# Designs tried in a protein design chat: VH-VL binders against Cell division protein ZapC (zapC). Part 7

Target 1, 184 residues: Cell division protein ZapC (zapC), of Idiomarina loihiensis (q5qx64)
Amino acid sequence: MESESHWLWLFNTESGKLSVKLSDTDVFDTPYKPSQLVNIHFNEQMMDIEDATTFQIVSETLEAYPADKMPCAPQNAALNATAWCRFGRPQMPQSWHFQKSDISEWPLERRLCELNSGFDQGLFLILDTDDEFATCLLLSEGMQLSAIKSLRQYHVIKVTLNRLLPATVDLALSAQSNWGQQLA
Key: E = the ipSAE of ESMFold2; O = the ipSAE of OpenDDE; V2 = 0.75 times the mean of E and O plus 0.25 times the DockQ between their complexes.

## First folded at step 1 (VH-VL)

Design p6 (framework fv_nepuvibart)
Fold by ESMFold2-Fast, scan of step 1:
Structure p6 (fold): chain C 184 residues (1-184), chain A 123 residues (1-123), chain B 107 residues (1-107)
Amino acid sequence: as target 1 above (184 residues)
Amino acid sequence: QVQLVESGGGLVKPGGSLRLSCAASGFTFSDYYMSWIRQAPGKGLEWVSYISYSGSTKYYADSVKGRFTISRDNAKSSLYLQMNSLRAEDTAVYYCARTKYDYWGGRYYFDYWGQGTLVTVSS
Amino acid sequence: DIQMTQSPSSLSASVGDRVTITCQASQDISNYLNWYQQKPGKAPKLLIYDASNLETGVPSRFSGSGSGTDFTFTISGLQPEDIATYYCQQSDNLPWTFGGGTKVEIK
């Protein structure tokens, strides 16, 4: 699906709540706290071309994943990803929660990954990468990090690239490709 | 090694326009907010504008709002400041600064600065 | 806008002296205050962030303290290379604002 040009960002300046108005009867609330977002100076603002592009890329990525294995509603994930890409504050790495992988390089075209905390293994959408780090949004319903800490669905974290694991579907698809040879 | 190099400063008449550039290297440019901060000759520091990592969020000091436009090109690791309707009061050295966010504290600070570029507005 | 008042505007001290600069905010900014050093003809350099945290690579003779509206920056054992103008900056609310600066000179 493509983003609608009539979709509108809503921001309650008193509560700090960020939402998306999809229609007169449909408002989507993001889970992001005010402290996780950049300073927002509007009560409402139209989604722009950059927002539409992000929404489309994420939607296409999620639609390619097998429907029976997808742990979230693709539209909700795409809306939250678009919200984070536009309004999310830079994150400090939280790599210490996750076990190292043996992968030395991550293909930029692979936007889905898994992370292993030792307690759980979760599916993440990669929002952004550089040569050192990846910014990852949790698609799974939740993920236990330790005896006392868990991530909620759609939580965004930053980790070093050596924490990324191939998504199960990507590993299966890459079995006959050049990328599969680098992982094996 | 983190480096920020400003360019584009010069002498311009009141009412004129000028475009400043800042070339970044030694870090992942798209992971950082960026700011412009200026300093009039013999005076103190004045924050001018910031831009978010994607370029979607911008803020301006009231003294430049409506006249200056901040932008960035992440593919080129470059930051820009388009300055229109320049006034004598805009005469200053303009610094490009990397804007670090302390995630846990919710705080911002300028951890690396460029050498600055001088803008002189006079007839 | 939040007004930042620095005092003194200038001071002259001897090598080895303890130098103290103060910064007052016009309203409560918690600990959202940074300190910068600007040597003559150079760009500013971050010394202290979040009122009391020393930036990596900055000598331990520099320190900061305070919260709310009253903040202090201290140089313990002034050295010749510390000749500079020092600025406080609040990051609590936009627009971000700087103090007027304190010029430190050696006698």
Scores: ipSAE 0.000, ipTM 0.448, lowest interface PAE 19.3, mean pLDDT 84

Design p7 (framework fv_nepuvibart)
Fold by ESMFold2-Fast, scan of step 1:
Structure p7 (fold): chain C 184 residues (1-184), chain A 119 residues (1-119), chain B 107 residues (1-107)
Amino acid sequence: as target 1 above (184 residues)
Amino acid sequence: QVQLVESGGGLVKPGGSLRLSCAASGFTFSRYYMSWIRQAPGKGLEWVSYISSSGSYIYYADSVKGRFTISRDNAKSSLYLQMNSLRAEDTAVYYCARSYYDRGWFDPWGQGTLVTVSS
Amino acid sequence: DIQMTQSPSSLSASVGDRVTITCQASQDISNYLNWYQQKPGKAPKLLIYYASNLETGVPSRFSGSGSGTDFTFTISGLQPEDIATYYCQQYDRLPITFGGGTKVEIK
């Protein structure tokens, strides 16, 4: 069975592993540690309508990105994004790792961004945003923050809006759009 | 039972055109990515093209880009591959395959249809 | 493109033997690797997905392991019906690429 309405959240109390059971033989493991999660006091729990909605929105966002430039498997990113939106522990901002941009507002329709650490520039999926902050999931295979610190793929961080950069492909594709004009 | 059946293969001259079809049954076709994968006689597997569940996202192998067009008709549970400007090196068995969870793994595969490009 | 190097290209073993096939990616692909079995004249069949997960209906003697760039596929106790060519395949990024295949024969 491959229906999204039959997908299950699994939590293994011994290993501390949060997973998605897609079928009797297909289990997707998230990379998230118990210390990064909340409301994980269950063995099995059905995906609800909000989970299904998140998965659909993320999947559609990633499908629109050029495939040859996509640094991850879109379905894996969408499953991890959905897991974080459901169970992720609220994060403290880590803006100091990233260079400032001139952006003070971010449109809700723009769910992809880049962040520049000075050592690397990574592609991120925006999971949530408000007037001050964005919660971002790393899509790139990894991202160096300093000589000794790196983010792993699918790591979630929170930054102030003035750290967000438009995704490079969005700038190229939107040469004739209002987004490019607003940033100029 | 989940099944894919290819058709449309045959003998065609270099520079010619051919349209392959893949008929799906036993599952909700509109929810899956679909691929074409080919295998030249006595050789290994080569991925040709991919189309997302909605048809909004399409990718081609460099060897066929500009010559082949993948499309789907979700109302008819059908996948297509329009092959133009065919070359001898396009000779292969062409498989239709369903993709699980992204462009990931392929299950099921059709039985394949042979395309022979020769003068 | 990510190149998948599969070895050996062919092997011969006896019934009951442990058979190991390796697959090496030119770049880190995490766990985004699958294994297929293709018998002569037939379409490939998925055996293992996401590096180590056994597909439904596939005998437990088949297993997969590895992550990153180095992967192994094992048949524990080779059976006569296992004569086939085996392929690895990555799906970490496009284009999707396959290994060259390993032909397994019985002595």
Scores: ipSAE 0.000, ipTM 0.474, lowest interface PAE 15.8, mean pLDDT 84

Design p8 (framework fv_nepuvibart)
Fold by ESMFold2-Fast, scan of step 1:
Structure p8 (fold): chain C 184 residues (1-184), chain A 122 residues (1-122), chain B 107 residues (1-107)
Amino acid sequence: as target 1 above (184 residues)
Amino acid sequence: QVQLVESGGGLVKPGGSLRLSCAASGFTFSDYWMSWIRQAPGKGLEWVSYISSSGSTIYYADSVKGRFTISRDNAKSSLYLQMNSLRAEDTAVYYCARGSPLEWYKNYFDYWGQGTLVTVSS
Amino acid sequence: DIQMTQSPSSLSASVGDRVTITCQASQDISRYLNWYQQKPGKAPKLLIYDASNLQTGVPSRFSGSGSGTDFTFTISGLQPEDIATYYCQQYYSLPLTFGGGTKVEIK
């Protein structure tokens, strides 16, 4: 066994993408090219404690959901989320693609949301929020935004908080909890 | 050293139930994600179910959802598959397979059991 | 679900031949593809992981290549003991899916 604190950030010489060296024989490629990332100057860089914390929180969050209701592997999504949190370039808001929500306040404990483009509704992991915006990572295998634009899995976008819709999986789990309370 | 031994296969009638077991030895069972993979006679491999090292994450192929239940007992180094409402289409050799110890997304099966035959026939 | 299409479904070759099997994914799976060998009456055995990495103890005549949607598996210098069915498998997304298999026979 190895801990995430011994994992290394690098650029894979074959793929050109940001990668995580998990062991001497095991390298995980993120989908992120240098042009999507902040200015970085390294050959190899160890994951720090903040990287390890991000990985752990995302892994625990996604593993709490039934696997058959999730469109992605939890640890795969967690590595991509950690990569983006550490090196991702700040995104310009793209809120105009998405339906407004009726939610006046987003609970901080809810890390999953959905966004509706009118063409598709995708499941996202919320990476970060401030007073106005949420940075969201696509967990779905893809999402159409318009006739000419689509997001690939693990693409990161920024939207205003009033675009966040409750995740269907969270609603299903809430209904099950309420049902359990009534039966108890 | 590493061994996976399946048991519990046999002949059952449609609608019947069967419980498969997989006994693991030669490694720290609680560190590994485990899968059941089946193969119908003369056909290819079909992934059936997956369980994380802790048992908290479980996934099923659509063909078995609601009928099969995967479970594990880390103290006994054993993996189980409870099969209910069996159909003729479930006739197959069922393999127990070991996944990655660190990352479930790197699910290459480095060790497999010998398989146990399940026949669903009247 | 990600569909894995293998070709050919079967082939016959002579000892010493170069054998190539292909596997096509219905969507981009990066390099998250494995290759297995299954000899008659036996459980499958992992040969190649992450598209091109040779599993420990596996002869060097076996190799894999490819990324995205197109992958190839090659046996350089087929041996009698290589008579088996070979399967690709993706682990990019759940559910895990296998190709239909390629049966390799000696002429």
Scores: ipSAE 0.000, ipTM 0.466, lowest interface PAE 15.9, mean pLDDT 84

## First folded at step 2 (VH-VL; from b6 with heavy chain S57K, light chain N92D; framework fv_barzolvolimab)

Design b6a (at its last look DockQ between E and O 0.65; V2 from the best seeds 0.00; counts 0 for: pae E 2.2 > 2)
Fold by ESMFold2, look of step 2:
Structure b6a (fold): chain C 184 residues (1-184), chain A 122 residues (1-122), chain B 107 residues (1-107)
Amino acid sequence: as target 1 above (184 residues)
Amino acid sequence: QVQLVQSGAEVKKPGASVKLSCKASGYTFTEYYINWVRQAPGKGLEWIARIYPGSGKTYYNEKFKGRATLTADKSTSTAYMQLSSLRSEDTAVYFCARDTPAYWLKGYFDYWGQGTTVTVSS
Amino acid sequence: DIVMTQSPSSLSASVGDRVTITCKASQGISSYVAWYQQKPGKAPKALIYSASTLQSGVPDRFTGSGSGTDFTLTISSLQPEDFADYFCQQHDSYPLTFGGGTKVEIK
């Protein structure tokens, strides 16, 4: 196996900051607090093959969407997704912030979703799902959850599947496909 | 070591049912999906269904919905597939396969059982 | 359903040869492709996932490449144990689907 892209996980043990060193001139800071992360015992560590695979496939998944329809750079979302998949602490669900739907299962190919708090509707990348829950990373720049609480970009929230909505970008592509096919 | 050990060969008549077993060892049974795939003689592979043993939740290929039933016994780490209303075209080797737990790799089978031959003939 | 069209259906090769097998998806599937090896009377064995990542314990003479719709499995220097059937599989969406297979035979 070849080395990864030579990217390094950096962890500042005094501040609790998790970062990725991309090159001598580029360091990407994740937004996660130490309390959101598992115990990290290194100052630096090479990304392993599973980290590189996650970054690659998330980047490619998001790059398939038109750039003007995405609220973030795909690479930034992929770095944060990789960091959370590797170092994120198990979460309790916070479904009460979001309006319900009738859904009880979610299609495998739907890697994006939207959540509606009643105050705001945000675009999310799904990081994991099982038969009950989805772990979602906010792609939108911010999302108001309640009168006094907001979720910041790239932060992660866990919800029951019955809170998931189809992403608007996926609905728009489906509508365009139907329109284009009917014109043929 | 991860192992999936399947039950022995079966010979059935059309209209009968068969129940195949897949015993898992070397990993936490409830944390991975078990998929069932078949291969007719001289043919390619065809996905039938999957089960999550932790919850019992199933998902079926529409071609087999209504005939295939997947179950799992957590106490014996054994997955089962029952296939009813057998036809001659159901003659195949039936495999169970483990689905990796990584979300981005869901649907990729990292370990396979040895297969069970089911022959359906009058 | 996503159709995976695999070619060739068979090929003959000698030990040491470079072998290339292709797989084409009926729609874009990013890198959600796996490759399996199957010997006669045996279960498939996982080789590659995510189009290009080697499964643990697989020799580095196996390489996978491609994204979108066109995917390739390459064996850089064929060994005696590599004579087998090879299948691609998409894991983008249900139902999961496989290519028709490629038999790699000794010349």
Scores: ipSAE 0.545, ipTM 0.826, lowest interface PAE 2.2, mean pLDDT 89
Fold by OpenDDE, look of step 2:
Structure b6a (fold): chain C 184 residues (1-184), chain A 122 residues (1-122), chain B 107 residues (1-107)
Amino acid sequence: as target 1 above (184 residues)
Amino acid sequence: QVQLVQSGAEVKKPGASVKLSCKASGYTFTEYYINWVRQAPGKGLEWIARIYPGSGKTYYNEKFKGRATLTADKSTSTAYMQLSSLRSEDTAVYFCARDTPAYWLKGYFDYWGQGTTVTVSS
Amino acid sequence: DIVMTQSPSSLSASVGDRVTITCKASQGISSYVAWYQQKPGKAPKALIYSASTLQSGVPDRFTGSGSGTDFTLTISSLQPEDFADYFCQQHDSYPLTFGGGTKVEIK
């Protein structure tokens, strides 16, 4: 993979695709529609250091989990996450789709969460939080919200913090770490 | 140009309270966390708390919880920190610092105030 | 709390020297480390964040590296204006914590 410093944002006005040019032969297409994006007044622009850093951190975070426990490739998730962080349009909260969690306070350092719609439970990557809401990227291949509505992988949704559940994979990782420390 | 300008030096007695100010300019005040960090002589840097001016929500280091109070005035783009029950150990330079807006980079301070010296002495 | 152990506490160097400062975290913190420069009576200045990302406007003679628990700030060729205090900070989890600092002095 080429260095992030050489990556380019590509936006095709005709196709409406936002992509990342990773190399001369490798282009990654995000699933996001123009209506979901802002500040896309370009055809091609160099990825800035903040984007590159975001990608790196997200990628490293996701790569820390066992591959068989993750529903997506870390690189793809990281690219989409980076894309949204850079160009994603602020979303209106849609908390009503999800069950409330028993968590009184969400740990600020947790980067993964799960949401339960009552129909399905999905793994999400947190892209942003404020004092009340979390913007979450679906990592699961899909998630059913209702009998007639489903989310696609990498869909971004905003919810109140009280809807966030601890990620199962995160809990497992923590348990392993604690066990290792006890043995040391 | 982003700037954080802090209030002047303070001299207080033990048990007293002090309220420091940090006036922000050059950016949208409500969209960035303001953190407070102090540096005591010979003791390094210590994070105290942060506030999100947009909502007023605060998060405190447990060490200072109940004694430090952060507030923000949107109309003047000024953040405040009140520290009560002052002790000699609270003698330090107090800094306000702006947090990075990017979620994945939060906790990183890209701009700092010049600092305010607080001296607590009997 | 995550403890950041910074070393050395002080060092003497000459202009043109390669300077290395180390920060060790008490636990794994991925790449969430920032480095700052502080001159006497001045506000701290951000140098590096996310272990290796150079803050805008900072000379490229400053480099950050490391992941997990061991992090390093390197000044490839020390300049006269680089004599200052440096400190690391983890921004992995709260409470945020800092290293003890390193004073880079003129030899």
Scores: ipSAE 0.695, ipTM 0.902, lowest interface PAE 0.8, mean pLDDT 94
ESMFold2 (binder alone), look of step 2: mean pLDDT 92; pTM 0.941

## First folded at step 4 (VH-VL)

Design g1 (from b6, 33 letters changed; framework fv_lacutamab)
Fold by ESMFold2-Fast, scan of step 4:
Structure g1 (fold): chain C 184 residues (1-184), chain A 122 residues (1-122), chain B 107 residues (1-107)
Amino acid sequence: as target 1 above (184 residues)
Amino acid sequence: QIQLVQSGSELKKPGASVKVSCKASGYTFTEYYMQWVRQAPGQGLEWIGRIYPGSGSTKYAEDFKGRFVFSLDTSVSTAYLQISSLKAEDTAVYFCARDTPAYWLKGYFDYWGQGTTVTVSS
Amino acid sequence: DIQMTQSPSFLSASVGDRVTITCKASQGISSYVAWYQQKPGQPPKLLIYSASTLQSGVPDRFSGSGSGTDYTLTISSLQAEDVAVYYCQQHNSYPLTFGGGTKVEIK
């Protein structure tokens, strides 16, 4: 059967972008072009155990949220996240686009965040954090940063931790659980 | 070969301090977290905290804040655990261990030091 | 803090037996569970991470499974060299926490 361990990384001949070959008839295109990536000197490269594990964990994390509250399919987001974690070029911070919060440290278990540009507020998947920065993948269908700049869905950006806002979907689930407990 | 080599056993009196070393080899020291774990005699494993050698960033478990301090000497790929004002209850084996910085995969320990026994007695 | 409750605390089995060790988290940990083997006088050795990913060099008789709050380490055919204490550990959130350990002995 076609499991993650048999999937292949390749570059789509029509789009020029990084893709995942899931089967002979099913190819998933990422939005990532070679200039955004590193360690891409291959024609085809099998997904390794680390890639498969990243895909599974991200998929499970996103599947825990109600489908109608998520702007994307969990599998699609997980494939893009896995692609960036494997091949993404290190990003320079672009924190100046986003409003500040009083958060200096982000809880490891909170895998989703929001960023507010003043023009738009987008939902992001956190791909990585250290003590100063977070690398975030846009889950929302686009996000306006300024009058002349917008992020496409699945675009990756790096920001300081004091730009991260709690995801509204996490807050909604918490409130629902508290309400359910009161009625029980 | 990836290896973490810790300093030898220590016998200390209550109120003294101890500094345990953990020397890394076989990988780029500044690219992986260094974790610290305690094991009291006949007991299980207890997480003390971690330090990231690339930045010096630290996190401590609540019970270990104050007397336990992590430090680094990146020139010799060595991490240190210092315990001040030693108590008899600090008697334990102290382990260092390596952890990946990858967000989705971090927090588990792929290579461990051999352990340093610290005995606190009068 | 997330509490990891491990069971049983002790088991005795024969070579060739299938043995299972369970680990229950006090809250959902989204498959962020590692399993370690510790032999007397030695440091712990990583067996499994992210609930089910086998560490390189670990025999495939070891496997992990589970979701949510309930996780299991299985040794499909116990060998004499598997005598050890086994620990689960959650790596979902800080502080990182370990189970109490399971001592496995041969009958």
Scores: ipSAE 0.634, ipTM 0.849, lowest interface PAE 1.9, mean pLDDT 90

Design g2 (from b6, 30 letters changed; framework fv_fasinumab)
Fold by ESMFold2-Fast, scan of step 4:
Structure g2 (fold): chain C 184 residues (1-184), chain A 122 residues (1-122), chain B 107 residues (1-107)
Amino acid sequence: as target 1 above (184 residues)
Amino acid sequence: QVQLVQSGAEVKKPGASVKVSCKVSGYTFTEYYIHWVRQAPGKGLEWMGRIYPGSGSTYYAQKFQGRVTMTEDTSTDTAYMELTSLRSEDTAVYYCARDTPAYWLKGYFDYWGQGTLVTVSS
Amino acid sequence: DIQMTQSPSSLSASAGDRVTITCRASQGISSYLGWYQQKPGKAPKRLIYSASTLQSGVPSRFSGSGSGTEFTLTISSLQPEDLASYYCQQHNSYPLTFGQGTKVEIK
């Protein structure tokens, strides 16, 4: 890929979605429509140093996981995560779709989580947390929430912290006792 | 523009408590984390914990759990760090420092207070 | 807790020299590492965050590299005003931890 310092934010004229121009011939389309983003208007805007840094650290974080255990390409997830962190509208919680967990505090080193709808259990990247909520980006190729509702890959949702479940990929890499103690 | 201004030096006896203040200006106090870091004379930096002003959410390093309390006063844009049951080993310069709320960029302190020397002696 | 170890503990170099300070984490921390400069009697100042991102306003002679467990702070051409202690700091997990510091003196 071209250097992040030359990448541009723009809106795709065909899809209407937020996109990243990586080079003259390579445009990455995010799934995010203007209605999901803060009320801003531009034709083109350069990625700033914080955008580039977000992309780099998210990419590297995801690349640390075995490729065969991840449902998406790290760079694609990182571009979508960077787009949301820069331009995403604050989300209202949709915790009612998901089973409660017994976790009281989320460990800083766990940047992935899972959510269980009862129909499916999806893998998510954490985009933001505070003392009550987590904003999560779906990494799985899809997630069924109910008989009639599903999330598409890279959909962003906000949930209370007591909905977060340890990611199975983290359980496989970390000492089992760490997560076992957290869940007890 | 951004400034963190701490209270003045204090001398305390063993067993006493000290409460250090950190008054901020030049930004919205409730939108950034405030961390507390200490440094014993001639020694390195030691992280104590952090508070998110507005919510009052705190996280303390285990070493200080039970002795440290971090609070905020949003009417005066001031963060406080209180350390109880002081020992001679607590003699140090105590710093407050600002951290971004941006999840993927946080954990690094962009502005620091000038420091408050706390001396614990009998 | 993640232990951060710096090398060397101190160094003395001439103006214009290339200076390298290393920082090693006791476990993998990806790129969740920052570097700070502390001049005598002053509060620390952030130089670098996320291992390699230079803080706005910091001279370009400072650079950071590395990931995982081995990190480097480089000053490409040492200046007299660079006399200071330098600290690495990890943000991979709580508690946040600093290296013991490297004292840089100019001869």
Scores: ipSAE 0.831, ipTM 0.896, lowest interface PAE 0.6, mean pLDDT 91

Design g3 (from b6, 53 letters changed; framework fv_nivolumab)
Fold by ESMFold2-Fast, scan of step 4:
Structure g3 (fold): chain C 184 residues (1-184), chain A 122 residues (1-122), chain B 107 residues (1-107)
Amino acid sequence: as target 1 above (184 residues)
Amino acid sequence: QVQLVESGGGVVQPGRSLRLDCKASGYTFTEYYMHWVRQAPGKGLEWVARIYPGSGSTYYADSVKGRFTISRDNSKNTLFLQMNSLRAEDTAVYYCARDTPAYWLKGYFDYWGQGTLVTVSS
Amino acid sequence: EIVLTQSPATLSLSPGERATLSCRASQGISSYLAWYQQKPGQAPRLLIYSASTLQSGIPARFSGSGSGTDFTLTISSLEPEDFAVYYCQQHNSYPLTFGQGTKVEIK
């Protein structure tokens, strides 16, 4: 992609649509609705240094994974992650009968996880963790939560740490020697 | 302006205890991971301990596990390090340090206190 | 734990010269690397985070580059106040670790 120093946050105050202007001919639309975002009073605002840095580090992290094992383009996921980190509203924790794990603490270096609803198992990017919860962004094209509810790609949820499962793609990269021992 | 001010350092005998305080001001203390980092005289920097914002979940360097306890009082904007069973190798300037609130960028320190010297000597 | 090795241990240079400081990680850390400056009797000061992002208030003569295992801090033209010890630090995984430091001293 082109230099992040030229990128602009765009906000349509009538529709509530948040977008990123990458060039005069290229606009990236985020899926985030006004109800999911903090109050935004600008129509245009340049991405600041922290936004650009978040985009770069998330992109690099996702680009380390084999492209054929990832359900989305790294740069698209990174743009949505950057948008949520800047403008996302605090989430209420949701569990929806996700499978529990026996992991007592999530390693900082593991930025991907999976969640199992019993209907589907989705791949997520971990945006943030505290001592009890993780904020997770769905990378999979969708995830069924129940007979009547599904998450759309890039939807953000907050779950307890004991719902996080190791991402299959992380195990494929590491040959599992260290990660498997931590789980045992 | 962001300020971190350490206190509680001094000279102590091996096997004794000492508590360090770090008073924070100029920001919303409850939103930040806080750390202790130490530096032995004439030596490099060594990470000691981390505490989560709000909750009190903690993590320690292997060299201090079981002896040191990091804690915080968010109502007083104060970070603590309780140091028990002190050894000569714990002699160092102790800095409190603020982590970034930014997602994905945690684990580096944008603000440091002035440091407080702990000397463990008989 | 991830070991960071800085080189050289000491750089002896004159004001106006370019300084190039290296930091090598024992395993891949992507861009999760910060640089600090420390002067005698003072706390460290953050210069750069995420390998190449300049901290607010730091002069533009400082720059960082690299990813994975090999990182560089460059000072394009040394000022008198730049003679100090510089530390790299990885924030990829716990325990957090620092390099041993490079001292930039006046020739």
Scores: ipSAE 0.566, ipTM 0.842, lowest interface PAE 2.3, mean pLDDT 89

